# Ledger of designs, part 99: miniprotein binders against q9h3h3

Target 1, 235 residues: q9h3h3
Amino acid sequence: EDGFTAEHLAAEAMAADMDPWLVFDARTTPATELDAWLAKYPPSQVTRYGDPGSPNSEPVGWIAVYGQGYSPNSGDVQGLQAAWEALQTSGRPITPGTLRQLAITHHVLSGKWLMHLAPGFKLDHAWAGIARAVVEGQLQVAKVSPRAKEGGRQVICVYTDDFTDRLGVLEADSAIRAAGIKCLLTYKPDVYTYLGIYRANRWHLCPTLYESRFQLGGSARGSRVLDRANNVELT
Short names: E, the ipSAE of ESMFold2; O, the ipSAE of OpenDDE; V2, 0.75 times the mean of E and O plus 0.25 times the DockQ between their complexes.

## First folded at step 7 (miniprotein)

Design QA18
Fold by ESMFold2-Fast, scan of step 7:
Structure QA18 (fold): chain B 235 residues (1-235), chain A 105 residues (1-105)
Amino acid sequence: as target 1 above (235 residues)
Amino acid sequence: TEDEVRKLFEKLIKLFERAMKRVEELLKKAEEAAKNGDTETAEKYLEEAKYLALKARLIIYFLKELAEETGNEEFKRMAEEAKRIIEEAEKRLKEVEEKVKEARS
């Protein structure tokens, strides 16, 4: 087929970023207004390109909630991309460890827990739980995709500020589980996204760094978390 | 195919151009908010501009990759021009960020 999947995905992601977002910003909006906002904009009903019958008549790229302490730091993405280009040319092995070092050197440390859910009550309930955790300060920021024109599952992204901070990554996982979410979670560092999915696949890298599986009854944390890149159990 | 690659390259260039227009719009709004003492709104616009500029950097990366893979000299020149444009936008962003910071102090 086409060998440029990453380019197509990047184009779609850029279009979503440029389209308007529906944002609840806890830095400037009282927490008491969250429940009304969630009721107005359930992600299963917000359409990607607008529909007179949906909550939105205009395109929506993302639905997002920013926590009170949210202060984004994107690092040196230009330096990261230049170093990545040099690394590809050098003939040195490209491994999760090498990418981790590039990310640290250029302070491109953010990442996200991903969950994919079908449109419906369970998606809306999961998003409401995540949004409340963000506003309460247990998570920093989250977003959910609107319902796609072609249909299919929607994605909730829960961001952490430093993918190398395992305690922070695990605390985010715990907060997601505390919100009642039981589906498989995968964690992707933003450095992978900035370098492109296509490039990671060519280098035979696992596209995600961490994986979380729900456990019923016995686990104090409610989940088991694995570092897929190093094949190490974190819980 | 050559036609498919050209269409993809053109799509990415148009998205990049749209992003650069949006970044400048956001930066002007940030400056206006800062001038009026509304530093919270100014910081919101700066945050949006920074995020969009980072995404535009990824588009530049893919423009360069497509140009290298095709060996197309026109694509290489266009990718290099886009790189210059984003570097100017990033300089402009840092200037506006400093103005917002000064308005806070």
Scores: ipSAE 0.373, ipTM 0.618, lowest interface PAE 2.8, mean pLDDT 84

Design QA19
Fold by ESMFold2-Fast, scan of step 7:
Structure QA19 (fold): chain B 235 residues (1-235), chain A 105 residues (1-105)
Amino acid sequence: as target 1 above (235 residues)
Amino acid sequence: TEDEVRKLFEKLIKLFERAMKRVEELLKKAEEAAKNGDTETAEKYLEEAKYLALKARLIIYILKELAELTGNEEFKRMAEEAKRIIEEAEKRLKEVEEKVKEARS
């Protein structure tokens, strides 16, 4: 069951990226059209490979919303690739600090808050809240996976520009909570995803940098955020 | 099991082939946009191609590990061929990146 999980995850992620995306782009589409778009494409009903009776007849890899101010910066992907291979052959230790330095050097800085939800009302409601926050400018960009053929949890990804910018990461968490989200959130830098670093990797690396838990009544932010790498509470 | 490893290898080869086709399509679109002076669109296609190439390189890594694990000579040959293909695609990427830079200036 646990055999080759990282390899299967990498294959699924690649397939999703290659298949068509359903995108609401607030840079070119009026915000007034968002509610109709959300009603047309609820994530719990959009199927990964298309089915009769679903909103889509063709495969869908991701459902995404781009904010009006969204300006993508992927960084120096080729430089990162070359440096990663050189690092692996150099015999130098591969640590969180080493990966952070590679990411900074090559400007591969984006990261994302992740939430995993079962198909159904709670998923669709959470996605609608996130999508509205993106279109209204509280978040920059987000995507959600379509429903897999045999079920399983779906993931909502909410991106930030720079995983080394703690304030920016925390501001995104606040906006997610303000949208009514109460489930567990985990934050992963995209550099870990690009390099295939998942749980139980051959290096002693935790791909989750931050963790956010909803807190009723006690937190001024509505959540407690933990820096997993340094074991420090940020809120 | 060995059967599960074989199925995974076949899935990864198919996915790698689709990725290489998509990278070439994106690079052609980037070149055409650059020739027409639409450098912003060219840069967007180029960045998408780079992202897919990075993920395809990860597929090569996995293919090599699976070939080593199984000791299957056919898998080793297929992984070596895939490595050759990705290296050629990366050279093509650099070509197109340079054309986009030239069109921008």
Scores: ipSAE 0.279, ipTM 0.585, lowest interface PAE 3.1, mean pLDDT 84

Design QA2 (at its last look DockQ between E and O 0.79; V2 from the best seeds 0.70)
Fold by OpenDDE base, look of step 8:
Structure QA2 (fold): chain B 235 residues (1-235), chain A 105 residues (1-105)
Amino acid sequence: as target 1 above (235 residues)
Amino acid sequence: TEDEVRKLFEKLIKLFERAMKRVEELLKKAEEAAKNGDTETAEKYLEEAKYLALKARIIIYILKELAEETGNEEFKRMAEEAKRIIEEAEKRLKEVEEKVKEARS
């Protein structure tokens, strides 16, 4: 994807964040209701703007599932943004290490594995697998974009609590692979999102920290995970 | 293309305006709830307002980047105006937050 496409997708994601979400919350809803909920709101059929004949009559930004252990903690995002603005004004060098330190200082440590899938059975099946893994406690929280009018790819986001915890990031990759997902995964810390860093930028910061490729007959994880910053394989 | 960048910029401005309008509405609702002694409702509206304010900041960062990359002076002016708007709203948000705290005590 070219840089412009990435910014356009970011704008669409931000628009979606402001619209109502369809949520299954395992903290308040019995796990036995998950299958009925998935059948009612398959991501390939839920439309972004509530098109006629869709399961939703109103706009939906995201379809999400919250695990029993999910606690929304975004850290001090306001402090992070202020520190980022001050850093830019200072003219000091900005590196991936700088952003990592800012994230740690302000406790903005969440990140997500991303996968892009075409609308249809494969997407709905992948989402069902992820949703089950969340409800079963293998993952904490995930969301999927609804179907766009243009029929473009939908994105599934699987979150982890700490992008600096390599083991936790790898465990989430393993859980995603165990759910039967074989596509390319990219991992992005939320700190880059909160600072408006979505593509190639003037600071040369890459928002993708890790890449996971499915591997046939490989290790118990079923994937190879690359640290993109250091160009080192972690598995 | 230049036209595509313009369309994206305009879309982001509209999103910003929508977010800021909602922030103002939520702050009014929070103040009203606080006056009525419903601090729980006031805190809920305040939390949503804070979330939208953070999103508005993100939009401004993207607007600034687009303005810088294109060198378009109009885009730069619009991005700076948006920054002023959010700063004023954030000041008001803090004031409402203090009122809600006072109502809870």
Scores: ipSAE 0.577, ipTM 0.804, lowest interface PAE 0.9, mean pLDDT 91
Fold by ESMFold2-Fast, scan of step 7:
Structure QA2 (fold): chain B 235 residues (1-235), chain A 105 residues (1-105)
Amino acid sequence: as target 1 above (235 residues)
Amino acid sequence: TEDEVRKLFEKLIKLFERAMKRVEELLKKAEEAAKNGDTETAEKYLEEAKYLALKARIIIYILKELAEETGNEEFKRMAEEAKRIIEEAEKRLKEVEEKVKEARS
C-alpha cells in the first residue's frame, strides 16, 4: 500500500459501481423469495470477477436489496459539483458546515452506515439479517461487496434518505443492531463521495459523520452513537 | 511509489473511458426507446447514464488531486483532456434528456 490508499479504495468502489449488480428488488419480487436468494448468493462466496466454482461466472460489483418503498433520489449532484468548484475558487473556508449547506441547497442528502467484515459465516449472517430488515420495511436499501480475489474484508452499506435527519440515522442504527449486528459502524454522507472527499483529504475533513459502537449493558439502545463532526454523544 | 501512483492514474483513466463509452451507449438506447414511444424504458436508460456521468465526474476530481499532488505535467494534461470529454458528454446527456421530456408530453 501507499499514501494514496483512499484513492485506491475510491477507484475500486467506482469499478464496482459500473459492473453488474445482483439485486433482490422487493418492489417486484415477493418477500417469500428472499431466503432462497440469500442462500443462492451469500456474499462470502460471490466472487468480484467471476469464477466457475462460485455462484457467479461473470463479474459482480455489488449484491443489493431494495425495499418495497425504495425510491432513489440523488438530488442535484451536478449543481452540487458546480457549486463545489466555485467554493474552492472563492477562497472561503471548506468546513463540514459549508459542505452541509451545499448538500442541503442541492438536495444531495442520502448517506450510509458502513460495516466491514471478513469473508465467512459472520458476514453472510449479518447480510441476511440486514436484507430481511430491508424487505420487512425497517431499512430502505442496502448492498454488500462481493469477495475480492485477495480475500480482504467486505463492506455492507445501509442507506438512509437524509444525513441531516439525526432521528432517521439513529433509527437505521437501531434496526441494524436489532438484526444482531455488533461490529463498529461508521456513517458517511454521499455528498462527500460525490465531491471526491475521502480519508486523508487535503482539507483535513473527517468524511465520516457518525460512529456507532455496540454496548451490551448500560444502554437501552444497545449502542452508543457519536457525532464526530461536533464531538457530541447522541446516545 | 511513483510507479504505484502511475498505475492508479492509468486505472482511473481506463475506468473513466469505460464509463464514457457506456454513457453514450445508454443515451442512444434512451433516444431509441423515446422514438418508439417507450418513455418508461427511455427514462430508465437516461437515469443510468446520469449515474455513470456523475461517477465519471468524481473520477476527474481524483485525477486532478493526483496530478496536483505529484506535480506531474503529463497527468495534468490527461486530467484536463478527461474534463473536456466529460463536459461534452454532459452536454449530450442534456440533449437526450430534453428529447425524453418531449416524448413524455
Scores: ipSAE 0.469, ipTM 0.717, lowest interface PAE 2.0, mean pLDDT 86
Fold by ESMFold2, look of step 8:
Structure QA2 (fold): chain B 235 residues (1-235), chain A 105 residues (1-105)
Amino acid sequence: as target 1 above (235 residues)
Amino acid sequence: TEDEVRKLFEKLIKLFERAMKRVEELLKKAEEAAKNGDTETAEKYLEEAKYLALKARIIIYILKELAEETGNEEFKRMAEEAKRIIEEAEKRLKEVEEKVKEARS
């Protein structure tokens, strides 16, 4: 609408972060309860603000599944932000390598595969597949946005713990595809999010590090993964 | 256009204000829990407040870039005021953190 779609989506995501989450935590909840939980809280029916007729009566920011091995590790985000501010006053060039170095130095290494789907059974089916992969240990953490009043696209985020670990990121892509997901996936390191860097920016940084497209008759992984930073195909 | 940027800027300011209100609420709850000897609950409120403060900083980064893109002096002043507000909140956060630490057993 106004050429700032990424910034509006970021604002909505941050607003959602501040509302309560619906969480299935495999670290404290038996895996046998997952199917009932998924049936109770399908993302196409859980409403952002607790609309009448939804399974939730209060606002929900996110619906999430934490795997058995999930250990929160956001790293030194405060130090990252301080170093970023100092860097901007230093006059040193800001490049993708600069962001990678900041992330490594402050151990802010997490990132996420993102997919956008319309509300409905396809979204609910995709989420259920992802949630099962998380509980079964193929993925660590995932979340999905609830249904907005106007019913726009919803997002599933599948987290990985180290964007510099190419193999780990590609393994997560493979696990997502094994769950039956065939739509476009984009991968964004959390370092860009914590520094407020979305789409066009004065440093010409590309917050999308990888892009995954499902391909029939392709690689053993079943997808074509492109490294957007270096414009190099990884698969 | 500048009108489109103004609407986004105002939306982000409202979001920043909501985040800062919640940070203050969480810090009050952390102080009360610590006063009552419930340091586990105090630490949970404190960690949530820390997380929200980091999110509020992200909002400031976006506000700064919007202000620079437009060259709008009003936006620049509002972004600087937001920065002053979060710096004050971060100082209070550290003070509450010390109170919670002192109350631990």
Scores: ipSAE 0.762, ipTM 0.882, lowest interface PAE 0.8, mean pLDDT 88
ESMFold2 (binder alone), look of step 8: mean pLDDT 85; pTM 0.815

Design QA20
Fold by ESMFold2-Fast, scan of step 7:
Structure QA20 (fold): chain B 235 residues (1-235), chain A 105 residues (1-105)
Amino acid sequence: as target 1 above (235 residues)
Amino acid sequence: TEDEVRKLFEKLIKLFERAMKRVEELLKKAEEAAKNGDTETAEKYLLEAKYLALKARLIIYILKELAEETGNEEFKRMAEEAKRIIEEAEKRLKEVEEKVKEARS
């Protein structure tokens, strides 16, 4: 496989995190201002590096909405960093179980549901639904990538506090579906992001833990959530 | 290609340098907040600095991997220099973390 894909993905992710973010913070901004903010900054029109014809003239790394109860917790980043270095030099196998234990030991538990959509009305509509769910308290925090110079799909990330908390992960999925979202969702724990586990990783690990597929069941709408590592159906 | 690999390596070095500058800015803000008794703000800046340092460490791993894969001696030297810089930044981060803990106690 092409090792350079992982390096390119890591470089782009780093650049986006370091560039300015456009944030609607429900902790300090009235919910009544959300619709105007969404109209001003539709993700299909906000450009990654700025453009006179877009809503932004300067670079934007992410467009984010923080819920009223949002309280960031990255865990023991320093301990994770030391343990990761030791693990890489030890010759010990790097597996989903080893990474899970590393995350638990260092309290690096957050994760996110991911959805990839092409620039356009459907992306903007999906983001608006997610943003409203965050401001109304059904979700905690979310972000969406701006439009890349070369085009391509954009990503919406919906965060949860603890990837080992099955109920919390499933509740977030339900809230996303209740917002009208029907596309494929995949769930990635932040420990994988911090350790560089992307699509093309040298350890050949699946970069996501859970997968959600929309479907209708009898008289009720729902989704099927799969634990990808164990092939265990969670719903 | 070799030119594409060099461009990627240079991009990663620039991102690393931006990260190191940002880490120092955040650590200075954390120290100032702690000095003024604003421990909540100090902890927020400290957490941001830790997160950014972790990402910068990931860049070092990628630089080393790329240098080893290509066998380029210049890349190996640059990766080693970056490793020295991140180790100094991590030491600085621990010093600021202790100051924030002292202010909180």
Scores: ipSAE 0.231, ipTM 0.579, lowest interface PAE 4.1, mean pLDDT 83

Design QA21
Fold by ESMFold2-Fast, scan of step 7:
Order: sequence, then C-alpha cells, then structure tokens
Structure QA21 (fold): chain B 235 residues (1-235), chain A 105 residues (1-105)
Amino acid sequence: as target 1 above (235 residues)
Amino acid sequence: TEDEVRKLFEKLIKLFERAMKRVEELLKKAEEAAKNGDTETAEKYLYEAKYLALKARLIIYILKELAEETGNEEFKRMAEEAKRIIEEAEKRLKEVEEKVKEARS
C-alpha cells in the first residue's frame, strides 16, 4: 500500500478526536432514553462532516456511550511523551517490552477491542448491542466512527482499563460476543495510539496484542482468542 | 507523491494550529474558574486542555516522520517551529495546573 498510510490514519484519528462527539452518558442520563438516542443517531446515517440528509448538520468525530461507572483516566500523558522523546535519543531498543514498561511507569494502561463493519443495518445493530451492554454495565465505554464522505468501513471501539490485565481483556471479549458480534476483533493498547504508532511504523512494531475469532457452535465462550505476540491461544 | 504529502502536511499544520488555539482558550477558562473558587470546572477544563495538548504532540511526531521520510528542508523547519510552540504551551499548562492545585487549598 502507500508509504504514508500510518501517518494518514493518525491524522484522521486526531481530527476525529478533536471534533465534537455525540455522547450518551449513562452517568447523567436514564437508561430508558437509550433506545430513542440510538434511533436518532444510527452510525450508518451520521455523517463525518455533516450533510443535509443526515441526523447531523455539523461535523461529528465520534459517537460514544459512557457507562455509569466510567471514570476517564489517561494516566501521566506528559510524562509518557517526555519519556518517549528520551527513549528515542537514548539508543535503547524500541520493542514491545520497552513500550509496555513505559506504559506501566506512566499509568497509561487503557486499551480497546476494535471491529470494522460496512455501513448498514448490521453496523447499526452491532452498535446498539454494544451500547446496551455499556449502559447495563457489562462494558465500560465504547465509541463508533461516523460515516465517511467516500464510504468505507466504520469502526467500533470497546475500551478496557488495563491492557496488561489479560482476564479483563477476555471478559470484555465475552461481553462483545454475548451482544451478538460475530466479526473479527483485534485488541490495541492506547499507549501505541498516544505515541503515534500505527500498523506501518519504522520500528516494525505490531500494536495489536490480541485477536478474537467467533466460533460457530463449538466454544462455550463463543470465541477463540489468540495472543498475537506469543502465537498462543488463550481460550 | 510529494504533492499528496504536502497536502497532508498542510492539513496537519492547520489541525495543530486549531489545537493550540483551543488549548489556550481552555487554560484561560481553567484559570478563571480557579480564581472564582470553582475547582470542579477548573479541573474539567484542565483535563480537556491536557487531552488536546497530547493530540497536538502526536501531530508533531507525524510531521517529523514526514519530514524525515521526504528529506524536505521546508517540512523540517515547519516541524521544528511547531515543536517550539507546543513546548511553550505545555509550560503554560503546567503553570495553570499548579494554580488549580493551589485553589484547592
């Protein structure tokens, strides 16, 4: 593919994060209002930059649902970035282990399960399931991208508090599967996102730690989860 | 293509400028709230400013990568200027953070 794909992906992600979000916040809004909100803002119809034919007239970066217990904690963001600059000038190798250590030291531990779906009924149905799981307390927080002007797949992100907590990561996967999701899921720690490390990076790091595949009627948990770094099945 | 990279670079610079302006607006609001004893509102604005500063720093990393990959001297100068701007903004953020902490006592 092109040599600047990672940079283009990072730029678009940053623009989306900085634009306004449509949020259902279960900390301040009754759960009974969720179905009406989902009907008003289906992600297949909400456009990235606004459109007279869409539910939004202004740009929307993300559509999000916050659970009742959601308490945002980015960790020591400034310390992480300062340490990253120092690491690059130190001559020390930049490896998954070094980044894990950096993330732990600065308490930048959040991560997310990602799923990519084409615009349409299946995307809207999947998002509704995830949103209900968040409001009901099985998941903590989630967001979905709006429809891009030129089309293409949209992404649903389901966050966990600590990417080093394997059990918590697996628990989130189970809740996603219980919501009826059958597509491929990949898990990425936010430390990679905060440092601008995407798929095609110069350090040849894979920011994906886990992969989840749906099992048709075979698994009691509904999916098979692979540790990508060690090539070992966790379930 | 060099032209496609230049368009991306220009988009990132505009995004960076927007972020820096918003960070300053949020820091002024945080300072005002802190002076009026509204520490909850001050902490909320401070948190938003920190988030945007993080995003702006990521833009700098991408600008540096693009400048290095292309070998373009103009891009290198622009990335270096943006880095100086964000370092000053981060210094101001720390000053406001300290004022918010002081107002809590």
Scores: ipSAE 0.277, ipTM 0.598, lowest interface PAE 3.5, mean pLDDT 84

Design QA22
Fold by ESMFold2-Fast, scan of step 7:
Structure QA22 (fold): chain B 235 residues (1-235), chain A 105 residues (1-105)
Amino acid sequence: as target 1 above (235 residues)
Amino acid sequence: TEDEVRKLFEYLIKLFERAMKRVEELLKKAEEAAKNGDTETAEKYLEEAKYLALKARLIIYILKELAEETGNEEFKRMAEEAKRIIEEAEKRLKEVEEKVKEARS
């Protein structure tokens, strides 16, 4: 974007990734403790850099919930980045198909549904719904940003294992909708993030692969999902 | 606008420097753990160092894009210098990775 908004957001996300996380790990923590944990750490109250008046006195980069079956697999990100640099030097066309091939070759397949909400009750309620879906096994893993100093919108990220598995991506969307989420959702493969590809880029690549909008009645899924790259309705 | 871009560029350089310093600290800890036969701890530090090196590489990608879009020669120089630094760190990381593998052989 004009004014380098995408780069600012990317820089802030990188800083957050490097700071400590608050994690509810259902693999080691009983599900019965979730409600108390959510009450203690509502994302609208957890501050990015810590505050005596907030639940945290020290910086928090992300608030995350890991499902009982969650098995992290980032793939070969280092190999992906090396291949990306070689591709740029080669003069070969850089297209969505080329990045998809690189992602598959290096097993960097994860992606995420994103939703942006203002701090407050609706954000905390949405996060609680997502967190319960993760602990109950309908979703694998999710994270939410803490409240920024500037007080802008916060983001909830819901991850899937494989962005090339359309059915899996759609199943995650259905689970998000079943949790009561009605806002716009966008789906982004992590391969774009690991290669530093954001909205304004020299290759004219769109890092958003799918878009989901809430739909009342008619649809059994509760949403209309679009393939943004091919401009095709999937539901 | 270019003053705003300069502030972002300087912020990214500081993030990069923090990451590089942390990578070296983690690699030193990984080497010490491996020398003491604690290969599990060594692998944990090595994995964290790799993660930070990946993040530092992403910072360089953004620095390069900002330098190219602005046409600022000073930014291009700083981005190239950061790239050199991370390439040296990646060589160091491979050396430590090999030492950890040898200790686990």
Scores: ipSAE 0.357, ipTM 0.661, lowest interface PAE 3.2, mean pLDDT 86

Design QA23
Fold by ESMFold2-Fast, scan of step 7:
Structure QA23 (fold): chain B 235 residues (1-235), chain A 105 residues (1-105)
Amino acid sequence: as target 1 above (235 residues)
Amino acid sequence: TEDEVRKLFEALIKLFERAMKRVEELLKKAEEAAKNGDTETAEKYLEEAKYLALKARLIIYILKELAEETGNEEFKRMAEEAKRIIEEAEKRLKEVEEKVKEARS
């Protein structure tokens, strides 16, 4: 029985955020160096806690690529958390709409497309495609988890600036598909992460807003996107 | 099961303790840098401490939800104690932030 698996994954992600990252920063590094960097640090071989036999001897939390125009904007997370505590005390209904309003008010708008892949060639190939799209300007920023000590799937996160901007979210999906990615993608706003909402909860909030499936031959965009909250097909 | 949840709870407490220890270390380094007039280094340590404090607050939220879901009184007590610790750390963070601001001016 795997109780609270989402909370275990959240704990691992928080630990990874606190450890050093391997970063290719296109704002300061020439794009011509990307291929060598990708060859040096394939995510299937970079180990979470370091191993003399791997590309890293020290712990690595994340492997990331920052686009030329990347400017971090997490919004007012402190104000968001204070407002969340006040909302819980107020007796007001807690709904997806109420949470969306808090996120907008405090400018905590970022979100991410997630894909989970087993360690190996397909993961490394998918990451290389995403990294090139970031450096070439089709995507803004992305990161991938290193290989865990226990094994298991690794995650690629592709960030967008505003989860309320449906067109922007869909444009990122198109760029991911154009990079050759064919696996299932799910989209999650970071506001849920900052409030510790990772699984089924008493308010029936679903942290996953969109789902994208590769559409073989049928879509000009290469994908079919579903709005999970409203059960509406967008593409 | 409760045993599985206990292991998760203990892992989160250890992660919280690691974060709080690192926050205190960073705040001491920020104070020393500010005292020596190195405000740029002080601001870097302060921002790192603020980031870790935000992460620690997330751990508190998860601990609180686990305690509520299980109805375990021990978990509720531990979550409340962790909340007191982070509130004290956040107060100290604001004090150091003010010292850095003073040294900058």
Scores: ipSAE 0.298, ipTM 0.612, lowest interface PAE 3.5, mean pLDDT 85

